# Designs tried in a protein design chat: VHH binders against q9rw55. Part 10

Target 1, 281 residues: q9rw55
Amino acid sequence: PQVEQLARQKMWNLAERFVAGESIESAIQAVQALERDGIAGNLDLLGEFIDSPAKCTEFADDVIKLIEAAHAAGIKPYVSIKLSSVGQGKDENGEDLGLTNARRIIAKAKEYGGFICLDMEDHTRVDVTLEQFRTLVGEFGAEHVGTVLQSYLYRSLGDRASLDDLRPNIRMVKGAYLEPATVAYPDKADVDQNYRRLVFQHLKAGNYTNVATHDERIIDDVKRFVLAHGIGKDAFEFQMLYGIRRDLQKQLAAEGYRVRVYLPYGRDWYAYFSRRIAETP

## First folded at step 1 (VHH)

Design g04 (framework vhh_5j56_2)
Fold by ESMFold2-Fast, scan of step 1:
Structure g04 (fold): chain B 281 residues (1-281), chain A 130 residues (1-130)
Amino acid sequence: as target 1 above (281 residues)
Amino acid sequence: QVQLVESGGGLVQPGGSLRLSCVASGFTFGRTDYYAIGWFRQAPGKEREGLSSISSRTGGSTSYSDSVKGRFTISRDNAKNTVYLQMNSLKPEDTAVYYCAADTRYSGDSFYLPTEYNYWGQGTQVTVSS
């Protein structure tokens, strides 16, 4: 009906700047548009709160469909997942469901020469995620699976060093959660300095580094660091968020740096929002 | 239009309790990596201070400033697109305008600093007085 259509249109107008569409097809088109500008995509399927094993497996199936669609469209699949969304912490047949589902997803990506980034979540999931990352790198290779380290955590410098035996691909982020001061730096200056340490140490160790920040001061420091140390542009990339600092994305690509944009997409946000409005007018 | 609307403020006696609500419209709390939701307060003539935050994502974490730890509890009801702040053992120094804020940037910094949050409610007054 028209009322639903108008409400959906209005809501979509708010989201369209930051979300790469509601469908796999629109997400693929958004990646293709970025690739025409010399910018790669990193696809992220938006999900509702997922608490059941069956829903976690269904989410994993949808990620696999995304990987297949990217391949069919001539795009090398590059996808980010949260292990919590595919069942991390849930036991099924004596194994962690998240690990089981992650194996299915990575195996499919590997068939197409693709890559899966295991997004890091809050501090309580770091230990299990890094353990599962080691397992998955051992099974599939560091060229097909990576993970995230968060500079706001005190532990991250030690975690980075402990993974060097894997030659890991790591996406460096500052961190998006407010964490307790017992585990995270409360001061932004310390977070930013630790971010630089993580990136510089990872680059110097010869590991592929994804520099995921919009902070131009840090970006400039990375540019100077790689020049000073003879590190090639094939050893790292800059990553940014869809719809944020599009000017900077294009500038870095034009300068010859590798740039990748994190593209969230999905239909569930509107259905969920509509249901909430109907229940609490 | 992204909006946050606070409610539940009012006058309460020392030692009392109050629950604040923050209702979001134009975006959804439980569906994206974009959102951290925080509670802040500002007393007249003072800087705005961070009190508590909760991630809008599945498995999100909570955090508290030392001034309210053990007295205040943040929670969310993603089905209602609402975040709550349960305030117990209220003191006169808790008197302030209380704000709900959202950081909608994925991988954005969220360190109890108002500058890390890009959407703000209008605020709700809490007065602790006999």
Scores: ipSAE 0.000, ipTM 0.137, lowest interface PAE 11.8, mean pLDDT 82

Design g05 (framework vhh_7pa5_2)
Fold by ESMFold2-Fast, scan of step 1:
Structure g05 (fold): chain B 281 residues (1-281), chain A 125 residues (1-125)
Amino acid sequence: as target 1 above (281 residues)
Amino acid sequence: QVQLVESGGGMVQPGGSLRLSCAASGFTFSSYAMSWVRRAPGKGPEWVSTISGSGGSTSYADSVKGRFTISRDNAKNTLYLQMNSLKPEDTALYYCAKDLGTYSDSWGSEYFDYWGQGTQVTVSS
């Protein structure tokens, strides 16, 4: 017990670069610091696998508290959630619990003019997540709910096109889950090329595009693409992870681009930090 | 189900060499960058080295640069760390860590613990 707490405290001295603290208050302060530099925040409440309906609803309640606290602090709420953490796939009174809880969360965000991003997870959840995304956009509007497409999946280019009728706000990422070669590109070069295809096609379709990458080659290609096609800086934004390439975040903001930083926070930071330190020396 | 199993640690005298191995299973090994991270007694974790999925690029902490070499065998799903000119300061538990392929795309998996059980390296006379 004491040894565990002391070890956790020592690791926090390194982790504080990548995590916006353990509390709502520290997360809000981190967003306010970014906003002073012209950078917006996207808050993410960290959590382990949530196994019970009651715990999924408690997690949703905590997300709603975050939204209320952001509003009270003068911040327009922008929050990412994983549908699996709020009950996706669990039946409650004949309805999907994740959908029920997502409605509660999005309704609260919409009340304050905010936005909820439905994080994409592993490939087995893509179909249900996109179906629920379509339902939620129909109920709340594309100005209040968005989702994520992952360029490492073969299916993503087709999924992007299938959503054009919604004029959706989509965050484009390369992908972060373990996937078999039957559904995902094994080679990085193919993932990177497909990332460009997703971003460029979404921008050309007139849809708000979140370019979520630290890859400067891709960022430079996006800058050239929007200039060549007359796409305004109000039609897209760059997104990056908290503590990663802070120099690049400030540079892009100074150049007049919209920049948003994904800010994980909460007590369950250890797993996130362990992965961050492994890939960001 | 992701599994990482480190081996190759042991006791060695200053100036000696050791080669660590990490056997990986449960994912497409060649698609992900891999790292070595260490924890010395009384210290926090320290990143040691990273290698890209293809093996085409590598990076090292200043403290080990020129002495350690990271490599991988994608046909065998194995990561290696060749440690030469070992110093007492290299004494630590060494962990194999899976990078999900890019340092910019860890959005959906922040709750996963990707470190193996570790292998102990002790450098003393």
Scores: ipSAE 0.014, ipTM 0.190, lowest interface PAE 8.4, mean pLDDT 83

Design g06 (framework vhh_7pa5_2)
Fold by ESMFold2-Fast, scan of step 1:
Structure g06 (fold): chain B 281 residues (1-281), chain A 125 residues (1-125)
Amino acid sequence: as target 1 above (281 residues)
Amino acid sequence: QVQLVESGGGMVQPGGSLRLSCAASGFTFSDYAMSWVRRAPGKGPEWVSTISSGGGYTSYADSVKGRFTISRDNAKNTLYLQMNSLKPEDTALYYCARGSPEYDSWGTYRAFDYWGQGTQVTVSS
């Protein structure tokens, strides 16, 4: 037929390279394949808009199932969550539901020696996410909880410096949400320069830095920077998206760098992926 | 003023070959990953291939692996797609696009922020 039955079907041809399947089993198999090449995984359970407290808690339960399945498969759990998907901003018995559910998730990961990254979302959630990150680091330790800073935001350099007392593990990204020019650099060159500033400052501060980019010039600049400043390969890692630049992933691992791949998976991939595509003009 | 202009499309028999070109202007071409995306009649866009800003790394959709080769000439601000062993299902309007697929708050490049007008490829007997 000329037209596919479901819009989901036509989008899968774009998405299937970049999503680690729809199930926990497929996600774990994808991590195991990466580990055979000396590359670590970072698992992300895709979620649609969740407006119900009960559904946010069910999503958190599914993340805990993922952590348990990773441990059972011999994988040290490393999982990213969005606080909005587990109830951030929803009050339950006088507490933020997202914070309550994040504690459950991090506690389970910590039991298995694992790590949870708190994904940063749009600019309206930065303040509350960083506040909750401080709380969670205080309760569980920086070795079990990290977060994300986005170089496209003007505020990120100041945010990075404000967190130095925690010695935090931070994933540095350029940013992918549609943001107004009042809060975000409209020009790619400024975003790229601010990305370098974030990474270099964080490395010099002695904080574990996740360099999350496919930009070869930035990667080369980071390689030169760490050599020039005597920073060991155990103080940082390169991170990339699943299905993107697989050759670069393998090359960096072969050169002795730590490499981790972000693996989105789940049945809700269509809504997530279509939103990403819709954000482009 | 970003402009992307595709050329090289046409009609070809199954098993034939075509080479598409995309002339880029209005930006520093060597700073961006570039992609080819196609749209068949009655369908949505399907990502075909991506090449890194420096040209050292390439990715392909499973439907075209082993048959298509993406390349670039940064000195000439030109992107290419060599298409071999063409099949009727490759019939589509082919777009040059700036950037690569991105997910969540990660993004190295905004996915497909600029597109060309497209060049038609028809594979038919």
Scores: ipSAE 0.016, ipTM 0.227, lowest interface PAE 6.5, mean pLDDT 84

Design g07 (framework vhh_7n9e_1)
Fold by ESMFold2-Fast, scan of step 1:
Structure g07 (fold): chain B 281 residues (1-281), chain A 125 residues (1-125)
Amino acid sequence: as target 1 above (281 residues)
Amino acid sequence: DVQLVESGGGLVQAGGSLRLSCAASGFTFSNYAMYWGRQAPGKGREWVSGISPGGDYTAYASSVKGRFTISRDNAKNTLYLQMNNLKPEDTALYYCAKGPTYESDFWSGSYMDVWGQGTQVTVSS
């Protein structure tokens, strides 16, 4: 109807700051613009609710198209996926569909020297995601697949230590899902302190660490930590969300730090936009 | 001994067309993505277009999308750029480039391993 269409148009005018358009071509152009400023991209295809095996495989095919597009554009493919979007938990021919589709995606990225980050979701998926991450690292190498740990979860510090044998590339985030106090810290101060513990311990372990935060206090603490411990700027990077703190992104890049921006794109932008507005009003 | 030799440049009127070619040798052409870049006077090199190893996927800078078409002939080790509806701002030295060795790193500046000598395109108003 007309009312819904006008509301969506109005919302898109606000959302376009946080979303790199609706097409692969728009997303690639956004990454190229960032690369001219010395900032790398992390591409994320926004999916509709995916409820069938066929749709999960179709989504995986679209991620592979994105990887091919990035390579053709002179961009080393760096893509984030949610295993739930490619079939995690769905059995097909005696194996997990998400694992099967993740293998296809990572294999394609590896052909082009690229990297796939397995986004962490709500707490109920942590065990299966870390198990599948371990399997995929064994098959493809830690240089081609990484995952995410969320500092709001009590378990994350132990999970990080348990993965040290893999020398894993991990993106550290605070966490964005609504979780019960039985599994997650309710107070922001505890989340922030646990974030520092995850980052510092991962850096000390000699593992490539993605510091994904806009919190300048944490960024400053990381800068001091790496200087104090002789950790080079090639051992970690700062990551930020598209459209958030562009000034800080450029400042860090100008200071010689590695900076990567998470770039969501696609027609299913409404859910992502709603979360961004809640977190960055 | 990687070598890239561009040709097909020249002087053309605004609205005209040119077809650039790049003859590649010294590597297995069909295994690498190939690119076109350009450099206008007083400006840095900018990416123009890219094509996957098999030719199945192509990408373009926003400034040329819809006007330029990249293609390749793996049997002849040749890369092409068909340039239509040329504008004065397309005036630049156009370079052919080989894609990176797969262990290269973006921050090291190694995402495009080799550039050719270039072919000059001049678009008059």
Scores: ipSAE 0.013, ipTM 0.383, lowest interface PAE 8.2, mean pLDDT 86

Design g08 (framework vhh_7n9e_1)
Fold by ESMFold2-Fast, scan of step 1:
Structure g08 (fold): chain B 281 residues (1-281), chain A 123 residues (1-123)
Amino acid sequence: as target 1 above (281 residues)
Amino acid sequence: DVQLVESGGGLVQAGGSLRLSCAASGFTFSDYYMYWGRQAPGKGREWVSGISSSGGRTAYASSVKGRFTISRDNAKNTLYLQMNNLKPEDTALYYCARDTGSYWDESGLFDYWGQGTQVTVSS
């Protein structure tokens, strides 16, 4: 028998808790189950072997199919993409392919009142991603395009402030500590403190803030901060990963907070998990 | 100044048992989900087991479920893996990892790995 197929089946017993299946249909069903509990979804199509212009465009086409399927199912599309997966850094006809494909994806989402989050990647892509984010917000509006800032990076507080003219929707994450100490805080305490600074400053600036963490201390601090500053529950949301702290997701929703769950799905989930556990600092 | 130091590996006969330990320092151990992984020579890394920050939830790869037990002692900053009914195919370098479960980043599900402890199971 095929060694990869056997390994894939063994991994699925763990992965099924954290992945919304292999198909658009299963992903849509997972979002609908969350919506019955008052929790919104954020869909992420897992990709593998996205190394050529043709494959990047094919991946973008599959994201558009996902957006269309979500709309057809009565779900307002909310999708995360990595610009590298749709061609960022590749030139096609004198233009960045990632930007070209992102425009197609965002335009389709906007037709249905939806939203696209531009996921942040390693530190070498921050500059180009934020430049393209500014361009896309200018074309489509901040209500349809968001991005991510990572609190483990020294630069992120400055980046956040530099974007205030856009009134941007930003997902705040801590980051993975895989970056060198020249660009990222090595100590968890500094990362956590900087996370609070990013969230609190963005909220005070009047910008829609996605608080993407399972850290209960930070969640509690955000709850206290918004109460102390008269910030309404319509100005932010909590975001969590699919299959993680389902109890906390339901509790926050029951308390009247907006909650959104990030749902990875697709046939490439095995490669995703294999690469994650293979990573070393 | 994060460190994870694995110990407890060795040579054991099929059907035997070993208990692995992972001593954590340089971070607040009780705030992190922890994992055990392994890598056999010439093969890719394989997920083995995981445990929530409080110890209330555990997960296991199908290949080890019922034979291995993950646990933690937050007061001692130590992660454990009790391995029973060992098989030759369990031969691998075993390493513990701090995951990014308290973090939101698509890159780097696990943000720190130990150097590992070798487990060799003879037939």
Scores: ipSAE 0.015, ipTM 0.208, lowest interface PAE 7.1, mean pLDDT 84

Design g09 (framework vhh_8ghr_2)
Fold by ESMFold2-Fast, scan of step 1:
Structure g09 (fold): chain B 281 residues (1-281), chain A 125 residues (1-125)
Amino acid sequence: as target 1 above (281 residues)
Amino acid sequence: EVQLVESGGGLVQPGGSLRLSCAASGFTFSSYSYIGWVRRAPGKGEELVARISPSGGSTSYADSVKGRFTISADISKNTAYLQMNSLRVEDTAVYYCARGSYPDEWSGYTALDYWGQGTLVTVSS
């Protein structure tokens, strides 16, 4: 209705800080603006309630269009996907649809020298996601597929070590899903401590590490760790969310660190933005 | 012994209002915690309705309730509230108060470590 359209329009004035627009074109322009500041982009197509196999495949097709558009614009494609959005857990001719669609997406990114990050979701999907990650790394190479480990989970430290044979690119996050205390640390101090353990161990193992946090204390600890251990600035990067601590993003880039910004875009921005304004000071 | 105790549920007519309370004991509201209201109705699954970070003052709402429900917290009383206005038949559910942590502003749900017993809200004529 009209009053809901007006509310959405007013919300866009605030959301413009956190969302890279509704179209592929606007998302590409946002990445190009970041690249002019020495900051790389990680594109994320927003989507909600993708539950039918046909819609999961359509979503995968839209991700492929994004990859093609990034390449056409002179950008090396770097895209994050959630396997649940492309059909993980849905059977199609005896195969997992999410794995089938992920292969299509990664193959297209690989053609252009690009990279796909498999976003980690709630704890119930960790086993299947890591199994599928191992399969996809075997097929496409660790230079084209990465995944995420969440420090709020007790299991993540062991999962990280179990993946060392792949020499994997992993984004370390604290975590953001609804989890019970049987699988996740209840206290922030334990989550933060485990985050440091994951990052430090992964760096020390010689694996490319994405340090995805806005927590300056952790960022400073990582800076000190890499200096103390002779780890070069080409062995890791800092990652942040679009519109969050833009000052810190620019500062880190100016200091010579690699910085990548996670850029959500798409017509489903309203729900994403509502979460962002609730969680961002 | 960490506990969350809900109150304020009941029967209300469509268009009416209810205020739910969640009294927390065994921990103190802090910048490292959030309080959420999760509802569950038979056949519908669970839905995070509203969330508040008590120290940060930030709030978020499900699209289904935005503009009708308001979450708030009184840090001195260690109590969170859900003011529910313009209630609809489809708001009928068991409402749970839950504690969680917001680990770093990345999207999604956040960890829940303690749940209340739930309080039934029935919207019916």
Scores: ipSAE 0.017, ipTM 0.234, lowest interface PAE 6.1, mean pLDDT 84

Design g10 (framework vhh_8ghr_2)
Fold by ESMFold2-Fast, scan of step 1:
Structure g10 (fold): chain B 281 residues (1-281), chain A 124 residues (1-124)
Amino acid sequence: as target 1 above (281 residues)
Amino acid sequence: EVQLVESGGGLVQPGGSLRLSCAASGFTISYSSYIGWVRRAPGKGEELVARIYSSGGYTSYADSVKGRFTISADISKNTAYLQMNSLRVEDTAVYYCARESGTDYWSEPGFDYWGQGTLVTVSS
């Protein structure tokens, strides 16, 4: 609709701080701008109407196009996907469609020396996602596939330890979904404490750790921890969201830390933008 | 502009049923986002009773309502529902429909948009 398109265009003037554009070309340009500041990118294609097997496969095809475009632009592909968006839980010819499509995506990324992070969703998907993560690491290697653990879940500390045999690359996040108190810590202080436990234990285990937070107290605690334990700056990285705390992103990079920024892009930017504006008045 | 409008609340007797509706505008529930139902009883905190991830079709429920409540979504009508069966006096609360984005992994848990709420009273 014409009126909706005009309103959307006007809102884009505010959204452009938090979203790397609607096209692959704009997303690639945003990554290149970050790389000039010594900051790496993590690309995320925003989803749309992904409720059928055909749409899940089409979304996977678009992720593969993104990977190819990043490579063509001289960027090592680093992409996050949600398994639900590529068909997790849907049967296709006797196999989980999400697993089938994830294999296609990871194989393409691996061809270019790239990396795919399997984003974690709500607590009901943790078991199947971790099972599929184990399968994919076995097929492609931990240097090409990672996943996410959420400190707000009681289970995450045990899940982290259970994965040590894989030497996994894991992004640690606090968690963004509203979960019941039966599975998640209701108090922020407990979430923050468990976040530190996840990061510290993963680093001590010798596993590559992505510290994904804007919380300066936690960042400072991680800096002190790695110094005290002789952990090099090549064993972990800080990750932040595009447009959030750009000052902190640049400061950490200038201090010699690895920094990676999560860059959402695509025509479905409105939902993501609405959340970002609420957090950064 | 994102809006969620609840309807279907009211007075029912214990053991009765109600279906709450949540009409969404300004976004499509088929996007990668969660729709949840959160209730607040007088003097109590918030309780997430049910949620659905539209793209994946996954659902979750609080232990207090498992087997009695069912969450669903009608993509064609851009509307989410909460079917409440075998209602109990302790289900009395204001019920809110809320949307959260699955993209917001760095944020503290929470919903980004809320409806106005609809009152459900279970009494004889």
Scores: ipSAE 0.019, ipTM 0.230, lowest interface PAE 6.0, mean pLDDT 84

Design g11 (framework vhh_7w1s_2)
Fold by ESMFold2-Fast, scan of step 1:
Structure g11 (fold): chain B 281 residues (1-281), chain A 122 residues (1-122)
Amino acid sequence: as target 1 above (281 residues)
Amino acid sequence: QLQLVESGGGLVQAGGSMRLSCAASGFTFSYAMGWHRQAPGKQRELVAKISGGSTAYDDSVKGRFTISRDNTKNTVYLQMNSLKVEDTAVYYCAADSGPYEWGSTRDEYDYWGQGTQVTVSS
């Protein structure tokens, strides 16, 4: 206990840069601090592997509590969820539990004029996630639910085009899972080039685009692209991770761009924090 | 409660074979499971990953190691053949609960086993 407590306190001093605390209250306070700087928040409840149907529903209930707390604090709810954490792939009475729980979450967010982003996971989940995204957009509207496309996947450019009928809000990311070369570009240069293609094509299609990267070269290319094509600052936003390039977040906001920061919080912060240390050694 | 428990490690002669097992209790596997290793004085590195219907391997083990999954037993295996002294490491099982992808790394695992020592003697 005593020695264990000191070690955890030391780790937390580093982790607090990247994690908005362990509670809903601390997460809300972190969003309010960002909003004072003209930066919006995207709240993410960190979850350990959630496999039982009861635990998936409990996680969904906790997300709904977060949405209610954000609303009560005067924050328009904007929350990211992983469908796997709320039961995607689990059958309950002939229906996918993840879809059932996602409906509950999105309905609550919509009640408060909020938004839910369906985080994309590894390549084996892309088909089912995009199918469920289409269903949820049809039920709730593209102004209340969005999803993610990963530039490291060969398929993403085609997936983006196939979704244009929905006028979708999409967060563009490079990708973070180790994927086989049969489905993903192994070379960073190809991933980065495909990221630009996804962003530029989505912007040109008139779809709200979330440019989620800390890569300044890509950010500068996006700035030049929107200027050259007469795309307004209300048609897209830059998104970054909490504690990463805080200087750049403030600079972009000061330049009049929309900026949103992904704020992870919860008791399961260690895994997320470990990845952040690997990226910023 | 979530738990990943590794087994099957130990001492083996160069050229021999060994099979590692990772049993998941308290939950079933996500779409992605992997084996990582950490040799003395080195960083932890990915050895093999299984993600739905696809597998990926580090070049140093390709053709010698095979990752597989038994969903009925909630167990992932690493079959290691033609073992070399340089394969000596602590081997860790890892599971993805869901990614936090922003393009920084490709090895985002939420849960890790305790590790199992593999020692290959000359």
Scores: ipSAE 0.016, ipTM 0.173, lowest interface PAE 6.8, mean pLDDT 83

Design g12 (framework vhh_7w1s_2)
Fold by ESMFold2-Fast, scan of step 1:
Structure g12 (fold): chain B 281 residues (1-281), chain A 120 residues (1-120)
Amino acid sequence: as target 1 above (281 residues)
Amino acid sequence: QLQLVESGGGLVQAGGSMRLSCAASGFTFDYAMGWHRQAPGKQRELVAKIYSGGTAYDDSVKGRFTISRDNTKNTVYLQMNSLKVEDTAVYYCAAYTGSDEFYPSGRDYWGQGTQVTVSS
């Protein structure tokens, strides 16, 4: 009824800062607005926990629809997916369903000169995700598929080095999952320092590096590092979340740096937004 | 591998009490967890959340509902007191993967939902 629609509209007025709408069309419009400011988009379809093979394949189909719509709108597709959402760990006829669905998604993106980033999840998925990433790079090329390394994990420096033969595009993040001290640094200072090590080593190796952080100290350190080592602005980019530090996004773009904004969208936006407003200070 | 299973829903008269349980299996790590609800024709809303720093409640349930957690059993509870007809909804358990400075996709884990019906 009308009262319930008004309540949802009022909720959306608070959420619209962080979410690029409920539809593919609204997400595309948000990317186009960013591009007018010299900022690129990275689209992320929000979804509930996906518990069945059929739902994983349906989610993959929806990602493919997004890729097709972005292309139709004149946008080069750049999309992030979680392999768990498309069936990683589920067997279908002797093959991992996540790998099968990822191939479909990446193949469609490649048709349009696009790119898929394989989001990293909790530590128990790192081994299988990196194995599948290597397979997919071999099939499609590093210019069409990338992945994520998390600086809070002790293993990430070794993982980064082990991938150098692929010349991989990697998004460096601090990490979002709750992890035990046996696998992850418990102190923020160590996480931040390991983040710098990952970024600097990846840049020195000649690999395209996505510096995904809102931490100005780290951003300033990266700026100084690339200048000191003669690394061009075409060898890396800064990435930030939609609605977070919009001032900094515009400043970096105005300074000539490549900037990409991660844009979550979809009907499941409420889950994303509720986590944001209920976060600890 | 993380699975959430809710239990304890059903029918109750206004002014009554009910306790919902949510058992998490798979991962052994401490996640922030919560309860959301969705009434017919309405959007899903946060009811209560529990995390290492404490608890948070929607104003409509504050003082009537209590969220608690048994970390040994990996189970979250929602104790609902002084129930109103307006509390009628499907209640969903959620596990949040946490947040950091960069939390792009917001992967949350959801249970199947359990129906709570409060009669007048």
Scores: ipSAE 0.017, ipTM 0.260, lowest interface PAE 6.4, mean pLDDT 84

